# VH-VL binders against q8ixk2r445to577, part 94

Target 1, 133 residues: q8ixk2r445to577
Amino acid sequence: FFGMLQNKGLTDYCFDYNPPDENQIVGHQVILYLCHGMGQNQFFEYTSQKEIRYNTHQPEGCIAVEAGMDTLIMHLCEETAPENQKFILQEDGSLFHEQSKKCVQAARKESSDSFVPLLRDCTNSDHQKWFFK
Below, E stands for the ipSAE of ESMFold2; O stands for the ipSAE of OpenDDE; V2 stands for 0.75 times the mean of E and O plus 0.25 times the DockQ between their complexes.

## First folded at step 3 (VH-VL)

Design z30 (framework fv_zigakibart)
Fold by ESMFold2-Fast, scan of step 3:
Structure z30 (fold): chain C 133 residues (1-133), chain A 120 residues (1-120), chain B 107 residues (1-107)
Amino acid sequence: as target 1 above (133 residues)
Amino acid sequence: QVQLVQSGAEVKKPGASVKVSCKASGYTFTSYAMHWVRQAPGQGLEWMGYINPYSGNTKYNEKFKGKATMTSDTSASTAYMELSSLRSDDTAVYYCARSYYDRGDYFDYWGQGTTVTVSS
Amino acid sequence: DIVMTQSPSTLSASVGDRVTITCRASQSISSWLAWYQQKPGKAPKLLISKASSLESGVPSRFSGSGSGTEFTLTISSLQPDDFATYFCQQYNSYPYTFGQGTKLEIK
């Protein structure tokens, strides 16, 4: 799969990565932003290694969750995907983070009024359902 | 080209209300939080709160809760901040400023400011 | 509330000088600090975010450093256009708070 990774419950919002410095794409938080269909910052690839890749820049970025954290951040992709970069897109639309055994949920960011994908206990909420558009 | 253009200066009597506007252009209005910051004459900056224009949700500094009301009109790309029951110590320049969500609530673009004077 | 204290409140300097402004938080704010420049009669302008990230279009003579409770803004070679008031802002915790400002004036 590839394209915009859109939330079923928060229907106008998509995964978005827009680092403040295009020459340093690692270490910033992935956000949710209004789906705009213009590509680049909202264009992701879901790989057979269960990675969510941001490959519009070089070097390629891969979404990861650091130990003990619930936020999704951009790391460099590796030749073999590490466990913290593996997400299972399930048949019901859930995006399951294998290492933590939690699901990605569209949620309000605590430090602002924006929306971000966060790891939460898995539920049948539409805010935990994702699809490529 | 991002611009935030605020309404003109206001002179009000104690007890009155004032509504300041902030018209955004050059970006998608609903994609950024709009914050309000005031600056009393010769003093520092004080954060009042923000509105998410997409959801209409607001967050207030407790000090301004019940005093300030933030609203937005997405069709006009305009944010509003209304102060009620004005007192002389509400005299200040009021700024709107936007923030982009993933990097935190720092303000990359500011309106030019609206002077509100409350006297006699 | 997190109290932000700037030092000094007023700083006199000459063109070409290296100047440093300090901002201290009453409790840890990690790296969630921004620096702004304000000239008389104008709105503040963002210089630095996340303690050390230089905003696009801001001259490279500006730099920020620090984490936790102590932060510094440095201007490596002061230019005439740099005489202004500088404010730090924490965005770690609500309510967001600013320092009282440092007025940089001609010596």
Scores: ipSAE 0.000, ipTM 0.544, lowest interface PAE 12.6, mean pLDDT 86

Design z4 (framework fv_zigakibart)
Fold by ESMFold2-Fast, scan of step 3:
Structure z4 (fold): chain C 133 residues (1-133), chain A 120 residues (1-120), chain B 107 residues (1-107)
Amino acid sequence: as target 1 above (133 residues)
Amino acid sequence: QVQLVQSGAEVKKPGASVKVSCKASGYTFTSYAMHWVRQAPGQGLEWMGYINPYSGNTKYNEKFKGKATMTSDTSASTAYMELSSLRSDDTAVYYCARDLYSRGDYFDYWGQGTTVTVSS
Amino acid sequence: DIVMTQSPSTLSASVGDRVTITCRASQSISSWLAWYQQKPGKAPKLLISKASSLESGVPSRFSGSGSGTEFTLTISSLQPDDFATYFCQQYNSYPYTFGQGTKLEIK
């Protein structure tokens, strides 16, 4: 699957990655932004290796969660996907982060006005349900 | 320079409808949500809803559901708000306002307002 | 719906005064509150977002504080341009709601 990764509960918000420096694509947090369908910054690919890839810049980025954190950070994709970069997109739309046993939820970022995807205990909330458009 | 320019004042009879326009310039129209807020004479502000100009998706305050209709025309960079079955208590200044996108749902730019007067 | 209540409804002050306007939410809104200034015949102007973040171009004499249900807007040294009506707005949940407004008038 590929396209804009949209939230079912927080309608009109999509995964978004727009690094401030185009030659420094890693290390920044993935955010949620109103779906506009105009920039490559909202275009992601879900791979057979359970990665969420950002293919807009080279080298390719892969969404990861660092140990003990609940935020999604852009890392470089590796030849063999590490456990912190694996997300299971389930039949009900849940995005399960296997290493942490938690689900990706649309939430407001505590230190800013932005919406962001965060790891939270899995629930049946529509804010934890995602689909490609 | 971001500008939101609204249509001129309207005087309508009870039962009529009115369509207010909001023409955007100075930014990419489809990249920001457009909200509508009204203010009755001497009263406070009341949020009516928003439209996402890219998707056409709308969110209405329940009070205005079935009463207000929000649309947009991307080729003209213009948002519209139509209010039907007008009553005297719909007399108000109607504002369009731009959502400051990834920073939350507050309004960084406002139109100048359109006065709608409903009189018998 | 979240009800926003401002206090006072009207406030008389002199140039140079420190003034404080309060805003109370009927339930917790964390820090998801904005403050607007409105002059007669004009559209509202954004002053502060996220309870305390001063918008670019807004004079430093304006400041905001608070979280949860209690919020304040302070003007440290009132200027003639500051006589206006002030509104708070919560954006924690739909529908977005505004306070009834505080009219700041010359003493």
Scores: ipSAE 0.007, ipTM 0.609, lowest interface PAE 8.0, mean pLDDT 86

Design z5 (framework fv_zigakibart)
Fold by ESMFold2-Fast, scan of step 3:
Structure z5 (fold): chain C 133 residues (1-133), chain A 120 residues (1-120), chain B 107 residues (1-107)
Amino acid sequence: as target 1 above (133 residues)
Amino acid sequence: QVQLVQSGAEVKKPGASVKVSCKASGYTFTSYAMHWVRQAPGQGLEWMGYINPYSGNTKYNEKFKGKATMTSDTSASTAYMELSSLRSDDTAVYYCARDLYSGSYYFDYWGQGTTVTVSS
Amino acid sequence: DIVMTQSPSTLSASVGDRVTITCRASQSISSWLAWYQQKPGKAPKLLISKASSLESGVPSRFSGSGSGTEFTLTISSLQPDDFATYFCQQYNSYPYTFGQGTKLEIK
């Protein structure tokens, strides 16, 4: 799959990556923003290794969650996907993070003016349901 | 530079409809939500809803659901807000406003406002 | 719906005065509050977001504080250009709601 990764509950919001410095693709948090289908910021690829890749930049970035954290951060992709970069997109739309055993949820981050995807205990909430558009 | 330019004042009779336009320039029209806010004479501001110009999806304040219809024309970079079945209570200044690219719905740029007067 | 209440509704002041306007939310909105300035016949202008973050180009005499349910906008030394109506807005929950406004007028 390649496209905009949209939230079912937070209608019209998509995964978005817009680092402050275009030459520094790694280390910044993935956010959610209104789906606009423009530029490179909202187009991701879901791979056979269960990665969510940011392919519109070189070098390619892969979404990861560091141990003990709940935020999704952009890292460099590795030749063999590490466990912290693996997300299982389930038939019900849940995006399950293998290493933490938690699900990606659309939430508002108090430390910023943005909506963000965060790791939370898995529920049947529409805020934890995702699909490619 | 970012500008939002609204259509001119309208005077309508009860039961009529009115369509207000908001033309955007100086930014990518489809990348930001366009919101509508009303201000009745001598009163405060009321959020009516927004449209995503890219998808055409809308979110309405329940109070205005069925009264207001939001649309957009991407090729013209113009957002529209139509009020149906006008009553005297609809007399107000209507503003279009752009949100920030931060997911927060406070408004960095506003149109100049369109006065709609409903009188018999 | 979250109800936003401003006080006072009208405030008379002189150039050079320190002015404080209060905004109360009917339930906690964390820091999700913006302040706007509106002059007669004009659209509102954003002054402050996230309760205390001053917008670029807004004079430093403006400041915001508060969290939860109590918020204040302060103008440390009032200037002629500051006579206007001020509105607070919560953006914690749909529908977004505004205070009724505080009119700041010349003494």
Scores: ipSAE 0.177, ipTM 0.743, lowest interface PAE 4.6, mean pLDDT 88

Design z6 (framework fv_zigakibart)
Fold by ESMFold2-Fast, scan of step 3:
Structure z6 (fold): chain C 133 residues (1-133), chain A 120 residues (1-120), chain B 107 residues (1-107)
Amino acid sequence: as target 1 above (133 residues)
Amino acid sequence: QVQLVQSGAEVKKPGASVKVSCKASGYTFTSYAMHWVRQAPGQGLEWMGYINPYSGNTKYNEKFKGKATMTSDTSASTAYMELSSLRSDDTAVYYCARELYKGSYYFDYWGQGTTVTVSS
Amino acid sequence: DIVMTQSPSTLSASVGDRVTITCRASQSISSWLAWYQQKPGKAPKLLISKASSLESGVPSRFSGSGSGTEFTLTISSLQPDDFATYFCQQYNSYPYTFGQGTKLEIK
């Protein structure tokens, strides 16, 4: 799958990654922003290794979750995907983070000024349903 | 500079429809949500919903579902809000407002307002 | 829906006074609250975002505070231009909701 990764419950919001420094793509949080077809900040690829890849830069970025955290951050992609970078996109649209056994939910985190994707216990909420547009 | 310019005042009969326009300039129209907010005479502000001009997708406050229809014309950089089956309690000033993503979501620019009066 | 309640509905004050307007949310909205000023016949003007962040060009006599369910807007020394209606708005979740407004009038 390729394109804008949109949330079913949070209408018109998509995964977005726009680090301030183009030469440093690692370590920043993935956010949600209004879906638009401009630039490459919202273009992601879901791979056969269960990665969500950000293809705007070289080397390519891969979304990851650090141990004990619930936020999604950008890491460098590896030749063999590590467990913290593996997400299962299920038929119902749930995005399951295999290592933590939690699902990605569109939410507002108290320490964030925007909507963000966060790990939460899996539910049938539309805020946990994602699709490529 | 960012500007939102709305259409002029309207006087309508009960049962009629009205379509208010909001022309945007000074920014990329498709990159920001356009919200609609109304204010009845002497009353507070009431959020009606928004449109994403890039996709055309809308989100309505439940109170306005079936009453308001939001659309946009990207080539004209103009958003529209149409009210159907007008009643006297639809008399209000209607505002368009841009949602700013800048680390938070709030209305940084507002149109000047369009007065809609519904009277027999 | 999150209900926003402002207090008082009307506030009488004199130039030079310190005034405080309160806004309460029916459930926690963290710091996701904005304050607007509206003068008769005009569109609302953004004063404060994220409960306490003063917008560029807004006089420093305006300040905001609070988190969770209780918020305040303070004007440290009222000027003639400050007599207006003030609204709080939560943007924690849709639908966005506003307080009913506080009218600040000359005593």
Scores: ipSAE 0.063, ipTM 0.679, lowest interface PAE 5.7, mean pLDDT 86

Design z7 (framework fv_zigakibart)
Fold by ESMFold2-Fast, scan of step 3:
Structure z7 (fold): chain C 133 residues (1-133), chain A 120 residues (1-120), chain B 107 residues (1-107)
Amino acid sequence: as target 1 above (133 residues)
Amino acid sequence: QVQLVQSGAEVKKPGASVKVSCKASGYTFTSYAMHWVRQAPGQGLEWMGYINPYSGNTKYNEKFKGKATMTSDTSASTAYMELSSLRSDDTAVYYCARDVYKGGYYFDYWGQGTTVTVSS
Amino acid sequence: DIVMTQSPSTLSASVGDRVTITCRASQSISSWLAWYQQKPGKAPKLLISKASSLESGVPSRFSGSGSGTEFTLTISSLQPDDFATYFCQQYNSYPYTFGQGTKLEIK
C-alpha cells in the first residue's frame, strides 16, 4: 500500500509529516492535516516489514513510538524493522502497534483543534480506522 | 510569489445573494485550506469557515451555517464564498486567507478584501 | 465561543517608545495565538504565531509572549510604519476568534 493514510472517523484528515527544520527529518511528531492529495508531506508507504515509511528524503524516515510514549515520531528506517516501528494494518482498518499492543487513534492535541495520531487502548472506534487513498 | 486576488466590490439590495471569488497563485492550491473572514465597518474580524480545496469539504462557524456557502474550482485555483438572503448587517469587507500548513490555523497570506455593501 | 479581549482599545505613543498591547482569552488557549497588523484599507498582515514565533520578514522590534489566558505584543522602539491596528487571534478551538483590535496612533 502507498498513498495518503486517511482516518475513517475524521473524514478529511491524513497522516502528515512537516518537520519544523527541513534539514532535521528525525525526531518530530507526525500530525494529522487536511488531506490535499499532493505527494511529499502526506505520501507514506506501508511495507511488507510493517513499516510506515516517509519517502520524501534520503535517508528514508520510518514512523516509530518510543517506549512509554503515545506519540508517533519520525525515525530513520533500519534494515530490519525494530518492534517500535511495526504497525499492523488490519482488515477492519485498525493500525496496531505491535510493541505497545495499542492502536493508533486520531486524537485532538491538548486544548487544540489540531489533530495528531496517538496510541490508545484498542477500541472499535472509527477514529482508530485507517485506509490508504 | 504567493498571491490571493479577490473579485471587485459589490452593491446589493436586501434579499439578494452575492458570490465573492479568491484566485490563488504561487503555491499548490489544493495543499492549503482557504478560510473566509469578514470585517464590518469599524469592527473587528470574524471567522466564517474554511474549505479544503482538495476534497471540497467545508467547516463553518455555526453562525454562518445556512447563510454562507463555500466552494472551490481546482482547475482555476479559485475559492468562492456565497452569501444568501443579504441583510444590511452583512455589509462588510470579506477576506479570503490561507491557513498555515503546520497544524495550527493562523493565516499567513490574505486576499486584498472584497467590499460588499447591502443598501435598502 | 472563546472571547478575546484586547487592552487598551486605543494607544497613543511617540516614535521611539516601547509599547505593549495585551490580549486576554476567556479560557485557556495554551500558546495557540497569532498577532496581526492592519493598516487602513489593507488586509491584515501576520506578525507572530504560536504566541512568540516571529514571522519571517517582520522586524525584530516586534515580540510576543504569554500562554494560557494572557498574552502580550511588544514593540521595543516604535517606528512610523508601526502606527496601525493590531489584532490577536486564537486558533485553539472552533470557531476561531479575534480580539476587538488595538489602534496604535501618534501621540
Scores: ipSAE 0.093, ipTM 0.704, lowest interface PAE 4.9, mean pLDDT 87

Design z8 (framework fv_zigakibart)
Fold by ESMFold2-Fast, scan of step 3:
Structure z8 (fold): chain C 133 residues (1-133), chain A 120 residues (1-120), chain B 107 residues (1-107)
Amino acid sequence: as target 1 above (133 residues)
Amino acid sequence: QVQLVQSGAEVKKPGASVKVSCKASGYTFTSYAMHWVRQAPGQGLEWMGYINPYSGNTKYNEKFKGKATMTSDTSASTAYMELSSLRSDDTAVYYCARGLYKSGDYFDLWGQGTTVTVSS
Amino acid sequence: DIVMTQSPSTLSASVGDRVTITCRASQSISSWLAWYQQKPGKAPKLLISKASSLESGVPSRFSGSGSGTEFTLTISSLQPDDFATYFCQQYNSYPYTFGQGTKLEIK
């Protein structure tokens, strides 16, 4: 799958990665932003290794979840995907993070200035359903 | 410069329709939601709805469903809002405004407003 | 719908005064509130977002505070340019709703 990764419940929002420092593309949080079709910061690839790749810059970034955290962060892709970078995109649209056994949900944290994808216990909520466009 | 420029004032009879335009410049038109807000004379602000210019998806305030139609033309960087079956209480200044989804939909950029007068 | 109520509806003040405008939501909106300034014949101008975040280019004499259901806009030392109508807006839930406005006029 390739394209913009859009939320079913938060209907106009897409995965977005727009790091403030163009010379350091990894280490920052993935956010949700209005789907705009410009490619670049909203173009992701779902791979056969269950990675969500950000390949508009080099080196390629892969979405990961650090131990004890619920936010999605950009890491460098590895030749063999580590467990913290593996997400199962299920037929119903759930995006299941294998290592934590949790699902990615569109949410706002209290005191957050933006919408973000967060790890939460899996539910059948439309805010946990994702699809590529 | 970053701006929204709206079409000129309109005077209509009850039962007519009006279509207001809002031309964006100085930013990527498809990267922000375009909202419509009206203000009746001497009154407060009333949110009508928004359009996502990239997807064409719209969200209306229930009060305006079936009465307002929002569209956009990405090649012209222009949003439109059409009101049908005009009544005298539709007399208002109509604003387009840019929504900033990153922090929720507050409006950091506004058009100058289009006065629509519906005479008896 | 979330109803936004501003108080006072009109406020008379003098240059140099500290003025406070209150906005109340009929249910909790967390911090999802913006403040706008509108001068006669002009479009509203964003002053504050997320209850307390000052918009770039807005003078530091403006500040916002509050969360949940009660919010305030404060002007620490009123200037002649500040006589205008002020509106709060919640963006927690659709439909987005505005307060009825507070007109700040010269005493």
Scores: ipSAE 0.013, ipTM 0.644, lowest interface PAE 8.2, mean pLDDT 87

Design z9 (framework fv_zigakibart)
Fold by ESMFold2-Fast, scan of step 3:
Structure z9 (fold): chain C 133 residues (1-133), chain A 120 residues (1-120), chain B 107 residues (1-107)
Amino acid sequence: as target 1 above (133 residues)
Amino acid sequence: QVQLVQSGAEVKKPGASVKVSCKASGYTFTSYAMHWVRQAPGQGLEWMGYINPYSGNTKYNEKFKGKATMTSDTSASTAYMELSSLRSDDTAVYYCARAYYKSGDYFDYWGQGTTVTVSS
Amino acid sequence: DIVMTQSPSTLSASVGDRVTITCRASQSISSWLAWYQQKPGKAPKLLISKASSLESGVPSRFSGSGSGTEFTLTISSLQPDDFATYFCQQYNSYPYTFGQGTKLEIK
């Protein structure tokens, strides 16, 4: 699957990665922004290796979660995807992070003006349901 | 130089419909949500809903579902809000307002308002 | 729906006074609160977002504070141009809701 990764509960918001420096593609948090439908910084690819790739630039970035953290950050993709970069997109729309046993949920971040995807205990909430547009 | 310019005042009879326009300039129209807020005479502000101008997707306050219809014309950089089956208690000033989309929430620029009077 | 209650509904003050307007939410809204100023016949104008972030171009005499359910807007030295109605707005949950307004009048 590829396209804009949208949340069912937080309608009209998409995964978004807009690094402040285009020469430093990694190291920043993935956020949620109002879907603009133009691809670009909201265009992601879900691969057969269970990666969520950001391929607007080369080399491609892969979404990851550091041990003990609940935020999604951009890392460089590796030839063999490490466990912290693997997400299972389930038939019900849940995005399950295998290494932590948690699900990605749309949430509001107190320290910024942005909505963000965060790891939370898995529930049947629409805020944990994702789909590509 | 962000500006939101709304259409002029309207006087309507009960049962009629009214369509208010909001023309945006000074920014990329499709990059920000456009919200609608009304204010009855001498009363507070009431949020009606918003439209994403790029996708056309809308979100309504439950009170206005089936009553208000929000649309946009990207080529004209104009948002519209239509109220159907008007009643006297729809008499209000209607504002369009631009949301700061990163938190989807506060209104950094407002139109001047359109007065809609419903009377017979 | 989250109910926003402002206090007082009307406030009389003199130029040079320090005035405080309060806004209370019926449930926690963290810091997701904005303050607007509205003059008769005009659209509201954003003053403060995220409870305490002063909007560009707004005079520094305006400040906001609070989190959770209790919020305040303070004008440190009231100017003639500040006599207006002030509204708080929560944007933590849909539907977005406003306080009933506080009218600031000349004493």
Scores: ipSAE 0.029, ipTM 0.677, lowest interface PAE 6.7, mean pLDDT 88

## First folded at step 4 (VH-VL; framework fv_axatilimab)

Design b60 (at its last look DockQ between E and O 0.92; V2 from the best seeds 0.00; counts 0 for: pae E 3.7 > 2)
Fold by ESMFold2, look of step 4:
Structure b60 (fold): chain C 133 residues (1-133), chain A 120 residues (1-120), chain B 107 residues (1-107)
Amino acid sequence: as target 1 above (133 residues)
Amino acid sequence: EVTLKESGPALVKPTQTLTLTCTFSGFSLSTYGMGVGWIRQPPGKALEWLANIYWNDDKYYNPSLKNRLTISKDTSKNQVVLTMTNMDPVDTATYYCARTRYGDYYFDYWGQGTMVTVSS
Amino acid sequence: DIQMTQSPSSLSASVGDRVTITCRASQDISDYLAWYQQKPGKAPKLLIYDASTLQSGVPSRFSGSGSGTDYTLTISSLQPEDFATYYCQQYYSYPYTFGGGTKVEIK
């Protein structure tokens, strides 16, 4: 599926990727920003390999979580998806990270106006529910 | 398993500096994302957040008290220290330390609290 | 700062009653809301976070609901151990603020 990946509980916020260097898309954190659909920062593809691809750039980026961390960062996609890049978007809207056994949650950065997706123990919170629009 | 306990003086005179220590067990501030905060409650009144400190030594203060508060940690001793300058009778309250996590700014485990009275 | 207004300030109820307590934020807090229970002489105890998620070990008679600016704590069948003061807390925006409390008393 392709579009803006939107949070149910934090209404009108979408996955957003805005690397400071357009020539280096790897290694920066995915954020949440008001859904606007302008430019190419908010368009992602959910693939049959269970990847969340940032495919408006070549080579394409895939969202990953590194060992011991809870933040979502951009890696290059690989021919066969690594385990740390696999997410299951479930029927109830939860976004499950297979390797860590945790769910993606919308959270605020302290003393900041920004929100970020983070891994947390899975709950039924609407902050852990996502859908493509 | 998680416990926190506040310690410090029960009586403080106006203008003096209050130092409170939170000693905890069952978790460590070396663990990614973990934090400890301080909250106070004047007798019969609502809770007021004071400050948080996190595993990475990031510190956040209630803006209304920012110039009076200092928070620090000693990870090896499982301790967090709060210092509050220029105490006044309106600062009379029970002071709590509590565990939090960066991203989840609620408090899941609390100490029993320590009553601090400010009087001449 | 976001102001949190609880109502009622106090209520009297009997064991077995359904009790509801409301918390209103001065602006949308997007379900970043926690509920605490506090008994006299004791520290607060976390009951609910993310507006409706029950903390581990908390009885299922407690539930949270609401959205936007208006949130509710419900005790479906009041028990003797539930007589306490209840506080809400927003953690949407810095600084984090608490409601004034609702005291639940024995009728």
Scores: ipSAE 0.273, ipTM 0.796, lowest interface PAE 3.7, mean pLDDT 90
Fold by OpenDDE, look of step 4:
Structure b60 (fold): chain C 133 residues (1-133), chain A 120 residues (1-120), chain B 107 residues (1-107)
Amino acid sequence: as target 1 above (133 residues)
Amino acid sequence: EVTLKESGPALVKPTQTLTLTCTFSGFSLSTYGMGVGWIRQPPGKALEWLANIYWNDDKYYNPSLKNRLTISKDTSKNQVVLTMTNMDPVDTATYYCARTRYGDYYFDYWGQGTMVTVSS
Amino acid sequence: DIQMTQSPSSLSASVGDRVTITCRASQDISDYLAWYQQKPGKAPKLLIYDASTLQSGVPSRFSGSGSGTDYTLTISSLQPEDFATYYCQQYYSYPYTFGGGTKVEIK
């Protein structure tokens, strides 16, 4: 699967990554932004290694969750996907993070009008439902 | 077990400042994402959100009351304090503190509430 | 600010009845909605969050549905302990706001 990764509950919002430096694509947080399909900021790929890959740049980036955190951060992809980069996109649309055993949920940032994907206990919420478009 | 309890004066005179303290247990404001909010309810009326404070000391206030409200925390004591200046009889209400979480701005655990009457 | 309008303001029902309460937001709140139950002299109790997710410990007879601006709390079979006032709350945008409440009374 590839393309825009869109949330069901937070309608018309997609995974978005816009690193401040195109030559340094890792270390920043993945956010949610209105789906626009323009440029490369909203193009992701779900790979056979269970990665969510940001492969519009070289080297390629893969979404990871750092220890003790609930945010999605861009790391470099590795030949063998590390445990903190493994996700399962389930048939019901839930995006399950294997290491934390939590699901990715669309959440609001109180300090701004922005939204971000966060790890939460898995529920039936549409905020935890995702699909590629 | 998560618990919260409000404490403060039951009676305040007009123009005086109300100070309420929320003492909680079962969680800590040193924990990433944790927050505590204040909500009030006039007798027989609906609920009104007042303010939130989080583990990182971020503070948010209801804009309609922002100039009158100050929220603070003492993490070591598991306490959150709300001050409200220039009290008026219209501010008579039951005041609740409740637990919230960054990204999940609903309230999953509430104190029993403390009734505050503003009267001369 | 987002206005939350609940309907009805009150209703009478009998034990075993299906009860439906509606909450309408003044704008799309994208399922960032919670439902609370409040009994006289008690603090509100969280029932549902994210429009349809049941809080732990809450009976399955409670359910939430809806999207966009319109949301519904349903009690499939009203029990004696369910007579109370119910409130919705949006947390889509700051400041967070509550509905006016719906009192469920004994018929």
Scores: ipSAE 0.848, ipTM 0.943, lowest interface PAE 0.6, mean pLDDT 96
ESMFold2 (binder alone), look of step 4: mean pLDDT 94; pTM 0.953

